# Miniprotein binders against q96jn8r1131to1294, part 54

Target 1, 164 residues: q96jn8r1131to1294
Amino acid sequence: TLEFLENHGKNILLSNGNRTATRVASYNQGIVVINQPLVPQLLVQVRIDFLNRQWTSSLVLGVITCAPERLNFPASACALKRAAWLLRGRGVFHNGLKICEKFGPNLDTCPEGTILGLRLDSSGGLHLHVNGVDQGVAVPDVPQPCHALVDLYGQCEQVTIVNP
Below, E stands for the ipSAE of ESMFold2; O stands for the ipSAE of OpenDDE; V2 stands for 0.75 times the mean of E and O plus 0.25 times the DockQ between their complexes.

## First folded at step 5 (miniprotein)

Design v43
Fold by ESMFold2-Fast, scan of step 5:
Structure v43 (fold): chain B 164 residues (1-164), chain A 83 residues (1-83)
Amino acid sequence: as target 1 above (164 residues)
Amino acid sequence: SKEDLAKKLIELYKKALELVEKGASEEEIRKLLEEVVKIAEELGDEYLIDFAKLALEWFEDGDLDLLRWYIELALEYAEELLE
């Protein structure tokens, strides 16, 4: 059963059997990680439940290849120094460096109710799914093991894990 | 304007990196980093605010490697805002 790890950003409150993450303060300190490694063909999906338009940036999705259980999370996923591949806005980032300028929809503009998914294909390519539609390979050859990460940044104050 | 503030932030960060490289005084570097925080807050961009505050925090903690890393993240982000 997929759940968010109890190790998370300082502003996160978990509920609904650790399947809902709510950021209860500010705009940052909102990183959550899925409790199981992202293995090929496992589709991890979250639904955007609540957006606060006071902020301009929004949700970031990605994977990390470090062990998440004792990780000391920074204020945002973009500040992660260890091997991290992130989707922010329309960009793809590796350890803070932009590796693709435009991929998929702009995550800063996805409305409430949007379902965002991460999946590894059989060759280790990381795919983004938006409302059930595969956007293609964002990152080829992701090292394993890796773990799916969601950063409830800026506008995005709540997400819930949803099953396919 | 927001563009002018972003350009000033970039200029101050580049000066801070030069001062670190030269081994300039802590007080001189700190003043630049504090000015960057103020500019980031005036810009109102969440990532620039976070990077500025983290750079200053790691500088105060004496970790120059993390200071440089957060400055480099902020520079990449800010330069992209201007494109």
Scores: ipSAE 0.335, ipTM 0.708, lowest interface PAE 2.7, mean pLDDT 89

Design v44
Fold by ESMFold2-Fast, scan of step 5:
Structure v44 (fold): chain B 164 residues (1-164), chain A 83 residues (1-83)
Amino acid sequence: as target 1 above (164 residues)
Amino acid sequence: SKEDLAKKLIELYKKALELVEKGASEEEIRKLLEEVVKIAEELGDEYLIDFAKLALEWFEDGDLDLLRFYIELALEYAEELLE
């Protein structure tokens, strides 16, 4: 079954059989990674459980191409640089560059209960799903193997893996 | 304006990198990094605050590679904000 890896950002507490991630301090150090590589046909979904509006930025989703099991996670996912393709706000980012400006909904404004999904198509394109709706290809030709990543940054203090 | 603050933050970071290359005094570099933290807090952007505090922390720890790394992240992010 899908779970968050036990290797995670230092402010994360895992519960519910490693299917729920809670950030218990501050606004950063909240990176979690799914326990299986993101392969074509796999849809990984998380539900936003709790938002703290003390902060303005929110959850980041994406993929990393480095091995996550022993990775020393930085304070935020953008520090992963070349290893990461990230959806933040309405942008798609790689290695500090915005590669798409207005993709999908603004992740900084998604409410509690929103279900966000990541999926690779058969051509290696990374798709974002929002409440079951495919937003299209955010990143073409993602290098493999890759792993789905969630950064519980800012407002987003809790997410839970949900099955399709 | 917030744009003026972001431009000032970029200017101070570029000056800090120059001083590191020149081997300037630790106190001079520290003052610039502390000013950057204040500007980031005034901007209220969590990423800029985070990068500024991490840059200062690694500078105090004597890790100039991580100092440069977080300054470079902050410059990339701040320049994106201005677009």
Scores: ipSAE 0.303, ipTM 0.718, lowest interface PAE 2.7, mean pLDDT 90

Design v45
Fold by ESMFold2-Fast, scan of step 5:
Structure v45 (fold): chain B 164 residues (1-164), chain A 83 residues (1-83)
Amino acid sequence: as target 1 above (164 residues)
Amino acid sequence: SKEDLAKKLIELYKKALELVEKGASEEEIRKLLEEVVKIAEELGDEYLIDFAKLALEWFEDGDLDLLRLYIELALEYAEELLE
């Protein structure tokens, strides 16, 4: 079963059998990682449960290719110096640097109830799904193994893993 | 203006990298990094605030490689914000 790892950002509380992550303080220190590698065709989905509009930025999601069990996470996924491909706002980022200007919808404006998904295709292309709709290939040929990551940043204070 | 603050933040970061490279005093570098934190807080951008505070923390820890990394991340973000 898909769960969030016990290793997570310091402001995270896990509940609901480690399937719900809540950021309990501030706007950062909210990184969580799925407990299984993102293997081809596995669709990992999270639902946005609660948004705090005190903040302007929101949820970031993507993949890391390093082992997450012992990572000392930075305050923001954007600051990861290891091999990380992230979707933030409308951009695609590799190790904090923008590699694509506009991909998919603006993640900073997704409302509560939005379901966001990550999937690798058979060629290692990373896909974003929004409410079941495949947005296409955000990153081609992601190295494997890789692990799905969600950063409960800014507005996004709670997400829950959901199955198709 | 917001754009003027972002430009000032970029100037201070570039100056901080120069000072680190030439081995300037800790107090001189710290003052620049503290000023960057203030400017980031005035801008109110969460990423700029995080990068500024993390750069200062890594500087205080004596990790100049991570200091440079966080400055470089902040510069890339701030420059794209101006585009």
Scores: ipSAE 0.222, ipTM 0.596, lowest interface PAE 3.7, mean pLDDT 87

Design v46
Fold by ESMFold2-Fast, scan of step 5:
Structure v46 (fold): chain B 164 residues (1-164), chain A 83 residues (1-83)
Amino acid sequence: as target 1 above (164 residues)
Amino acid sequence: SKEDLAKKLIELYKKALELVEKGASEEEIRKLLEEVVKIAEELGDEYLIDFAKLALDWFERGDLDLLRYYIELALEYAEELLE
């Protein structure tokens, strides 16, 4: 069963059997990680439950290629020192730097109820799924093992893991 | 003291990031970033000076992703200095 790890950003509260993550303060310190590696054919999905419009940016999704169980998370995913590939707004980022300008929908504008998914294909390509629709390969050849990460940043204050 | 200047720099950066995320005025954010440059210059640390000037430069170019990138590098570096 997919759950969020007990190691998470300091503003996160886990509930619903560690399947719901709520950011209880500020706009940052909201990184959560799925409890098992993202292996090919595994589709990890989260639903956006609550958006706070006082903030301009929103949820970040991606993968990290380090063991997350004891990782000291920075204030935002964009500051990760470890190898990370992140989807933010319309951009694709590697280790904090934008490597693709426009990919998929703008994550800063996805409404409550949106289901976002991450999946590796058989060639190691990272795919984003939005409400069941595959957006294509955001990042080719992701190193393994890797772990799915959600940063409840800005507007996005709550997400829940949903099964396919 | 140098320690007090580093703490002030960290707090100004944190305030600047919060204002960016709230969509505050460009003038308000710029003033904070300009103050950070002055504090970094007073500290005399070449890494902090470089990060502060790059953060301000990317902000003026409208690239908030690179603004955040350089602020986060500066915060990590400055917090390490206080250990």
Scores: ipSAE 0.292, ipTM 0.680, lowest interface PAE 3.7, mean pLDDT 88

Design v47
Fold by ESMFold2-Fast, scan of step 5:
Structure v47 (fold): chain B 164 residues (1-164), chain A 83 residues (1-83)
Amino acid sequence: as target 1 above (164 residues)
Amino acid sequence: SKEDLAKKLIELYKKALELVEKGATPELIRKLLEEVVKIAEELGDEYLIDFAKLALEWFEDGDLDLLRYYIELALEYAEELLE
């Protein structure tokens, strides 16, 4: 069973058998990580449940290649300087460095009910899926093992893990 | 007062963004960002402290996109506090 790890950002409350993450304060400190490594062909999906339009930026999604159980999470996933590949807005970032200007839809504008997915292909390419549609390879040759990460940043105050 | 410190923090951030746009010397920008860190620590607000330190850190790494990103987030948060 896919679940969010109990090691998470300090503003997160887990519920629904650790399958729903809610950010209960502010706009940051909302990083959660899936409990199982993202192995090739496994599709990990989350649904955006609640958006607070008080904030301008929204959910960040990606992978980390460090062990998440003891990781001391920064306030924002964008502060991860090592072992992180992130999708933010329309950009793709590796350890804070923008490596692609436009990939997929703008994550800051995805409405409530959007289902976002991460999957590794057999060649180690990281794919983003939006409402079941594969957006293509955002990052080639992701090192393994890696773990799916969601940062409930800004507008995005709740997500739930969804099975395919 | 805390409100006066927050207003000063906002003004320093706006000045830092102006200097970045104008291509000012790194030392002038660093000085402003270091001053913002001190004010955030004096305010004692965890989020303002985090944003100030991240802004300075990304500036030192030469990533002006992430510098602007964290300054904008800090401004949004600080302005909300004054509301």
Scores: ipSAE 0.005, ipTM 0.194, lowest interface PAE 10.9, mean pLDDT 84

Design v48
Fold by ESMFold2-Fast, scan of step 5:
Formats: sequence, C-alpha cells, structure tokens
Structure v48 (fold): chain B 164 residues (1-164), chain A 83 residues (1-83)
Amino acid sequence: as target 1 above (164 residues)
Amino acid sequence: SKEDLAKKLIELYKKALELVEQGASWEEIRKLLEEVVKIAEELGDEYLIDFAALALEWFEDGDLDLLRYYIELALEYAEELLE
C-alpha cells in the first residue's frame, strides 16, 4: 500500500501505481523514497526485481531525517550530506562514516527475488529484515521523523514495494 | 595496478585539500581535481567516479565546504578499498 515519492533520482521511472521503481540509465541517480514517514512498527519492504551484472556495487537502503518531497538528490545515497543512516554492502554508515563493519548479509550479493525491509522499533532502533527475518538493530536512536530510502545503485535496476 | 591508482588518487586529493586551505589559485586546484576524475574513470569504481564528479561540480560552484565534504568522503572510501 505504500508508494514511492514522485521526487526521486533523475534516472528513475515509476510504474505499477508508484510501487515499482526502475533505473533506466547508467548506474547512479537512482534514489527513491517511501511516501510516508517510517513510524515505529511500520514495515517497509522492497523486492529486488532485476540485477545488471555489468556493475559491481548494488543497492543501498536506509533512512534520512530531512524532508524528501523537494530534496535535490545527489548521484548516490552515499553522497548525501544531510543526516542519513545507510546500509551498503555489510556496513552501516552515517554521513559517510562506517559505524558498523558487519551487519546482516552483504547487500552487494543479494540475488533477484530478495525482499529487504526496514522497520523502527519503539525505542527508535532501525531494523533490517531480509526475506522476512529480522536481522536486529542496525542503528539505535534514529531521530524522527525519518523516511525510508532505497538507492537503486549499480547492479540493482528495479525494485517493487511488497506487502508484509 | 588498481592499488597504485587508488594510492595516487588519495595523494592528489590530499594535495587538493592542502591547496584549498592555503587559498591557492583556481587553476591549480582545478588541475588536481581533473586528474582525480581521470584516475577514478581509469579505476572504474562507481563511487569514486561519482565523488570525483561531485567534488569538481561544487568547486565550480564556488562551494568549498561541499568540495571538502566530497573529497573527505572519497578519501574514506578509497582508503577502505586499500584494506
């Protein structure tokens, strides 16, 4: 029931009622944001639909605490200067700084069909879910309001929002 | 090798930061940033290419704070590649 915002990276095309995001060019400019704030216990899930193995890196997901509706997105989520907590590969990052070496599976190697989820717990802990399995708290005390984002970077050219 | 290219990229970025702090000429800083773009393209790493392009873009806009930000981001990323 959730949708991607119409404000997105310039290489994104939305379809399927704004529930599917496709990156139509290059490897970058593929940031999408969920249309509602990530409130406690809301589980936002996306399925990896298509991977282009021309590229090495893959999707990044996480949260931002700035208002996304008119934000000018950079080429990648990892270039965001405003407050962002991101999961890339096996790392957890805040403002480019790696704050956790190994958390969950390696996102650069997740195959097509993988379902990735983000959820806040009641204490503001950000959880990653992989194929329905809670990986635990990636980031404690995320400031609110915050918004779930997905960066269709590198290999990941298409994702679709899926219901729990 | 890719390792040698990454080390050269790091050295050029550190030199660019020194020149920015010293208030060096626009031409000197631009030349270093353009060399970094070429090295990033030769490396073929998507993130290094993006960070190099962003650093150059914000330099051309005269925003030295964003220039420093993207250089520092690129340095952290490149040093991790060497590990």
Scores: ipSAE 0.538, ipTM 0.791, lowest interface PAE 1.7, mean pLDDT 90
Fold by OpenDDE base, second read of step 6:
Structure v48 (fold): chain B 164 residues (1-164), chain A 83 residues (1-83)
Amino acid sequence: as target 1 above (164 residues)
Amino acid sequence: SKEDLAKKLIELYKKALELVEQGASWEEIRKLLEEVVKIAEELGDEYLIDFAALALEWFEDGDLDLLRYYIELALEYAEELLE
């Protein structure tokens, strides 16, 4: 069963069998990691449950290739210096550096109810899914094993893992 | 304006890097980074606030590599905001 790991950002409260993450304070310290590593053709999805419009940025979605149980989380995922491929806004980032300017929809403007998915293809390409629609390859070759990461940042105060 | 604040922030970050390279006093660099924090807070951008705080934190811990890292992140992000 897919669930969020107990090792998470300081402002996160897990519920619903660890399938729901809620950021209960401030705008940051909201990183969560899904327990099972991504394997080819497995679609992992989270739904945006609640947005707080007092903030301007929103969730970051991506993968890490380091051991998630031992990860010391920074205040935001974009501060990860290594082993991270992230989607923020319309950009794709690797270890804090932007590697793609425009990809998919702007994550900062996704409304509540949006379902965001990550999937590895057989070639190691990381795909973004939005409401079930494959947006294409965000990262062409991701090292394995890797774990899906969600940063409940800014507006995004709650997400839930959902089945495809 | 927000644009002016972002530009000022960029200038201060660049100055901070310059001071580090020149071997300026820690107090001078610290004061500059503290000003960066204040401007980031005034701007109200979450990432700029976080990056500024982290830059200052790691500077105070004596880790100049992480300082440079977060300054670079902030610079790139701030420049993107101006585009």
Scores: ipSAE 0.373, ipTM 0.739, lowest interface PAE 1.1, mean pLDDT 93

Design v49
Fold by ESMFold2-Fast, scan of step 5:
Structure v49 (fold): chain B 164 residues (1-164), chain A 83 residues (1-83)
Amino acid sequence: as target 1 above (164 residues)
Amino acid sequence: SKEDLAKKLIELYKKALELVEKGASLEEFRKLLEEVVKIAEELGDEYLIDFAKLALEWFEDGDLDLLRYYIELALEYAEELLE
């Protein structure tokens, strides 16, 4: 079964058999990673459980290509630099660069209950799914192996892994 | 001391990131970044000066994601200075 890795950002507490991640402090230090590589056709989904509107930004989704089990996670996913391809707000980011503008919905405005999914297609393209709807290819040719990452940043204080 | 200046710089950068995330006053944020530049110049570290000035430039351009990136770089670098 899909679970969040025990190695995570320092403000995270895992519960529900490591399927729920809660950020218990501040707005950052909230990176979690799925316990197995994102292989083609595997759909990894999380539900937004709780939003704190004190903050302007919200969760970030993406993939990392470094081994996550012993990684010393930075305060936010963007600091992973070359190792990460990230969906944030309306943009797609890699290594401090916005490589695509206005992709999919604005992740900073998705309400509680939204189900967000990541999937690789057979050509290595990374897809975002929102409430079961494929938004298209956000990143072509993702290097493998890679792991699905969720950064419980800003507004998003809790997510739960949901089966397709 | 240089250590005290570095600690002050770290505090200002952490406040800057928090203000960006809260959507606080742009005027308050600009003044904070100008103070960051001044402290970085007093420290005399060329990388901290460059990071601070680039953050201010990206703020003026309205690119908050690049602004955040450069503040995070500066914060990480400044924290390493205290190790």
Scores: ipSAE 0.037, ipTM 0.460, lowest interface PAE 7.1, mean pLDDT 84

Design v5
Fold by ESMFold2-Fast, scan of step 5:
Structure v5 (fold): chain B 164 residues (1-164), chain A 83 residues (1-83)
Amino acid sequence: as target 1 above (164 residues)
Amino acid sequence: SKEDLAKKLIELYKKALELVEKGASEEEIRKLLEEVVKIAEELGDERLIDFAKLALEAFEDGDLDWLREYIELALEYAEELLE
């Protein structure tokens, strides 16, 4: 069963059998990682449960290729300088560098109830799914093993893993 | 106003890049980056705050390449906010 790892950002509280992550303070320190590698065709999905309008930005979604179990997470996923491919707003970033200007919907404006998914295709392409709709390949040739990461940043204070 | 603060933040970042290219004093660059952090905090936009803090951290670590990168990311984001 898919769960969030017990190693996470310091503002995270896990509940619901480690399937729900809540950021209990501030706007950052909210990185969580799925407990299993993202293998080809596995669709990992999270639902946005709560958005706090005090903040402007929202969640970041992506993959890391380093082992997450004992990783010292930075305050924000944007500070991951190695082994990270991230979707933030409409941009796609690799190790902090923007590699695509406009991909999929603006993640800063997705409402509560939105279901966001990550999937690797058979060629190693990383796909974003939004409410069940495949947005296409955000990143080609992602190295394996890789792990799905969610940064509960800004407005996004709670997400829950949902089954396909 | 928030728009005036965002414009000031952009001006300070452009000055910081200019000072870095000219090899200005570390103290002058640090003070400017610290002022950027304060303005970002007053604006209350979390990404601007994080970029400002990451830029200052890179500077303190002596990593001028990442300093420039974080400033460029912040400028891109701040200019988009003004549109």
Scores: ipSAE 0.157, ipTM 0.545, lowest interface PAE 4.2, mean pLDDT 86

Design v50
Fold by ESMFold2-Fast, scan of step 5:
Structure v50 (fold): chain B 164 residues (1-164), chain A 83 residues (1-83)
Amino acid sequence: as target 1 above (164 residues)
Amino acid sequence: SKEDLAKKLIELYKKALELVEKGASEEEIRKLLEEVVKIAEDMGDEYLIDFAKLALEWFEDGDLDLLRYYIELALEYAEEILK
């Protein structure tokens, strides 16, 4: 039942019943959003399928609190100035501001086959899961409703939704 | 080198902010922002390229607050390269 929304960045091609997202051009315009709100205890997971080492940065993962179905996505998630909490590299970002210097593994170095997950706890804390391991609370008190977002940026050219 | 290009990019951005504050000509500011885009592309750094292009785009739209925002993001990022 979990799928990527048909509204996505312009370089994305959806396949596998909208469960696989492939960025078919460049290094940007690769934002995808999960088709239902991230409600507490829902674990949304994606697997990194393909990395192109021609690029240096890699995927960004996070949540947005605006409605994504009709949103005109920017070139990268880092261009979202409001309504976004993002994990990029080792940093945690909110409204373009870095709020944590080092959290979890470096997302720019996660290899193909890595499974990355997002989950809200009962207190509204956003958790990152890496290969089934909860990294802890990246962002406290995320407003609801919110939607899980993946930016297939740079090296990361393909991800697939995987069930817990 | 990448460090030399980062230093040049920082220099040009600081000059662009100075010119914006002084109310200098749009053409003078545009040329600096266009040179920054070329330097970012030469560096091959995706975030610097995106920040440079967004700064130029918002400048063309007359939104100086967004211009400053993207320049400040680019400066933070570029200064981290130099560490």
Scores: ipSAE 0.142, ipTM 0.561, lowest interface PAE 4.4, mean pLDDT 87

Design v51
Fold by ESMFold2-Fast, scan of step 5:
Structure v51 (fold): chain B 164 residues (1-164), chain A 83 residues (1-83)
Amino acid sequence: as target 1 above (164 residues)
Amino acid sequence: SKEDLAKKLIELYKKALELVEKGASEEEIRKLLEEVVKIAEELGDEYLIDFAKLALEAFERGDLDLLRYYIELALEFAEELLE
């Protein structure tokens, strides 16, 4: 069964058998990672449970290629630099650079109840799924091993892992 | 002292990130970023100076993602100085 790792950002509280992550303070320190590597064809899904609109930006999704079990997580996923490929707003980012200008929906405007998924295809391409719909390849040829990452940033204060 | 300057730089950067995420005025954010450049120059650390100037440049261009990147990078460098 899929769970969030017990190693997570400082502002995270895990509940519901480590399947729900809540950010309990501020707008950052909200990184969580799935407890097993993202292997080809594994679909990892989270539902947006609660949005606090005092903040402008929202949830970031992606993959991290460093070992997450003992990592001291930075305040936001963007600080992971070369170790992370991230979907934020409308963009795809790696090492602080926007490598794709416009991909999928604007994550800063997805409402509560939205289900977001990450999957690797057989060629190592990272796919985003939104409410069950494959948005296509956001990042080709992701280095392995990698782990699915959710940054409960800004507006997004709670997510829950959802079975396919 | 250099330690006091590094702590002030960290405080201003954290405030700037918070204001960006709240959608605060450009003038408030710019003033904080300009103060960070001055503090970095006073500290004399070449990487902190470069990151402060790059952060301000990204902000002036409206590239908030790049702004966040340089601020987070600068915070990591500044916090290492305090270790």
Scores: ipSAE 0.014, ipTM 0.346, lowest interface PAE 7.7, mean pLDDT 87

Design v52 (at its last look DockQ between E and O 0.14; V2 from the best seeds 0.00; counts 0 for: pae E 3.3 > 1.5, placed apart)
Fold by OpenDDE base, second read of step 6:
Structure v52 (fold): chain B 164 residues (1-164), chain A 83 residues (1-83)
Amino acid sequence: as target 1 above (164 residues)
Amino acid sequence: SKEDLAKKLIELYKKALELVEKGASEEEIRKLLEEVVKIAEELGDEYLIDFAKLALELFEDGDLEQLRYYIELALEYAEELLE
């Protein structure tokens, strides 16, 4: 089953069989990684459970290609310097550098209840799904194996892995 | 204004990089990075605060290569805020 790994950001509390991640302090240190690597046609989805509008930014979604069990998480996924492809706001980032200006909806404005999904296609393209709708290829060629990453940042205080 | 603060933050980062390249005193560079933290906190932007604190930490650790890397990321982010 899909679960968040025990190796996670310092402000994260896992519950619900490690399917729910809650950031219990501050606005950062909220990175979590899903246990199973992405394989072609596997859709991994998380639901935004709670937002705290005290903050400005929101969750970051993406993948990492390094070993997640040994990763020392920075305060923000945006500080990952290697092996990271991230969706933040409407931008796509690789190791902190913007590689796409506008893609999909603005993640900073997604309301509670939004279901966000990641899926690799047969060509290694990483797709974003929003409420079940394929938004297209965010990253055209992602190295495998890779793991889905969620940074509960800013407003986003809780997410839950949900089945398609 | 927030715009003015962002511009000031950008200027300070650029100055910090310049001083690093010129081999300026550690105290001068430290003071600039500390000021960046203050500006970021005044702006209230989460990422700018995190980047500023990380930059200061990297500098104190003597990791200038990583310092330059993350200052550049912070600059890119700050410039995006001005768009």
Scores: ipSAE 0.610, ipTM 0.851, lowest interface PAE 0.9, mean pLDDT 94
Fold by ESMFold2-Fast, scan of step 5:
Structure v52 (fold): chain B 164 residues (1-164), chain A 83 residues (1-83)
Amino acid sequence: as target 1 above (164 residues)
Amino acid sequence: SKEDLAKKLIELYKKALELVEKGASEEEIRKLLEEVVKIAEELGDEYLIDFAKLALELFEDGDLEQLRYYIELALEYAEELLE
């Protein structure tokens, strides 16, 4: 079953059988990774459970192509120097550099209860799903194996893995 | 005022990179990076704060290659805020 890895950002507490991640301090150090590789057709979904409006930035979603169990996580996913493709705000980023200006909804404004999903299609395209709606291909030809990553940054203090 | 602070932060970062390349004194570079942290905290943007603190930490550790890399990421982020 899908769960978050026990290797995670230092401000994370896992609960609910490692299916809920809570950031218990500050606004950063909140990276979590799904326990199995994102294989084609697998839809990984998380629900935003709690937003703290004290902060302005919010949740980041994406994939990394390095081994997650040995990672020393930086303060934010955007500081990852290893191969990473991230969705932040409306942008798509590859290893910290913006590669697309305007994709899908603004992740900084998604309310509590929003369900965000990541899926690889059969051609290796990375799709974002928002409340069950496929937003299209954010990144073509993602290298494999890759692992789904969620950064509980800023406003986003809790997420839970949910079934499709 | 936030736009002015972001522009100031960009100028300080560019100056810091220039001083690193020239091999300027550690005290001069450190002062610039400390000012970047102060400006980022005044702006209140979480990413700018994290990048500024990381830059100062990397400088204190003597990791100039990583320092240059993350200053460049911080500059891209700050320039994006001005768009």
Scores: ipSAE 0.586, ipTM 0.812, lowest interface PAE 1.4, mean pLDDT 90
Fold by ESMFold2, look of step 8:
Structure v52 (fold): chain B 164 residues (1-164), chain A 83 residues (1-83)
Amino acid sequence: as target 1 above (164 residues)
Amino acid sequence: SKEDLAKKLIELYKKALELVEKGASEEEIRKLLEEVVKIAEELGDEYLIDFAKLALELFEDGDLEQLRYYIELALEYAEELLE
């Protein structure tokens, strides 16, 4: 069963059998990681449950390729400088460097109820799904194993893992 | 006031890039980046704060290549906020 790992950002409270992550303070320290690596037949989906519009920016979604159980997470995903491919706003970032200006929707404007999904295709391409619709390949060649990551940043105060 | 702070933030970042390029003292550059953090916190924009703290961290680690990259990204972001 898919769950968020116990190793997470300092401001995260896990609930609902570790399928729900809530940021309970500030705007950051909200990194969570899915407990199982991505494989081609696995679609990892999270629903945006609660947004606080007082903040301007919103969640970051992506993958890390290093073992997540013992990582010391930075305050924010933008500071992940190794083994990370991230979707932020409309951009795609690899180890902090922007590699694509526009891909998929602007994550900063996704409303509550949006379901965001990540999966690998058979060629190692990372796909984003939005409300069940495949947005195409965000990153063409992600090393395996990798784990899905969500940073409950800014506006995003709660997400829940949902079935595809 | 907030526009004045954002313009000062941009000015300080540009000065930091010049000082790094010229090989100015670490103390001078550190003080400048610390001021950037304070201004970003006063502005209250999440990414301005995180970029400012990251820049100071990268400088302290001696990672000048990444420092230049993230300062440029922070400048682009800050100038877009002033539009």
Scores: ipSAE 0.293, ipTM 0.659, lowest interface PAE 3.3, mean pLDDT 89
ESMFold2 (binder alone), look of step 8: mean pLDDT 83; pTM 0.793
OpenDDE base, look of step 8: ipSAE 0.364; ipTM 0.727

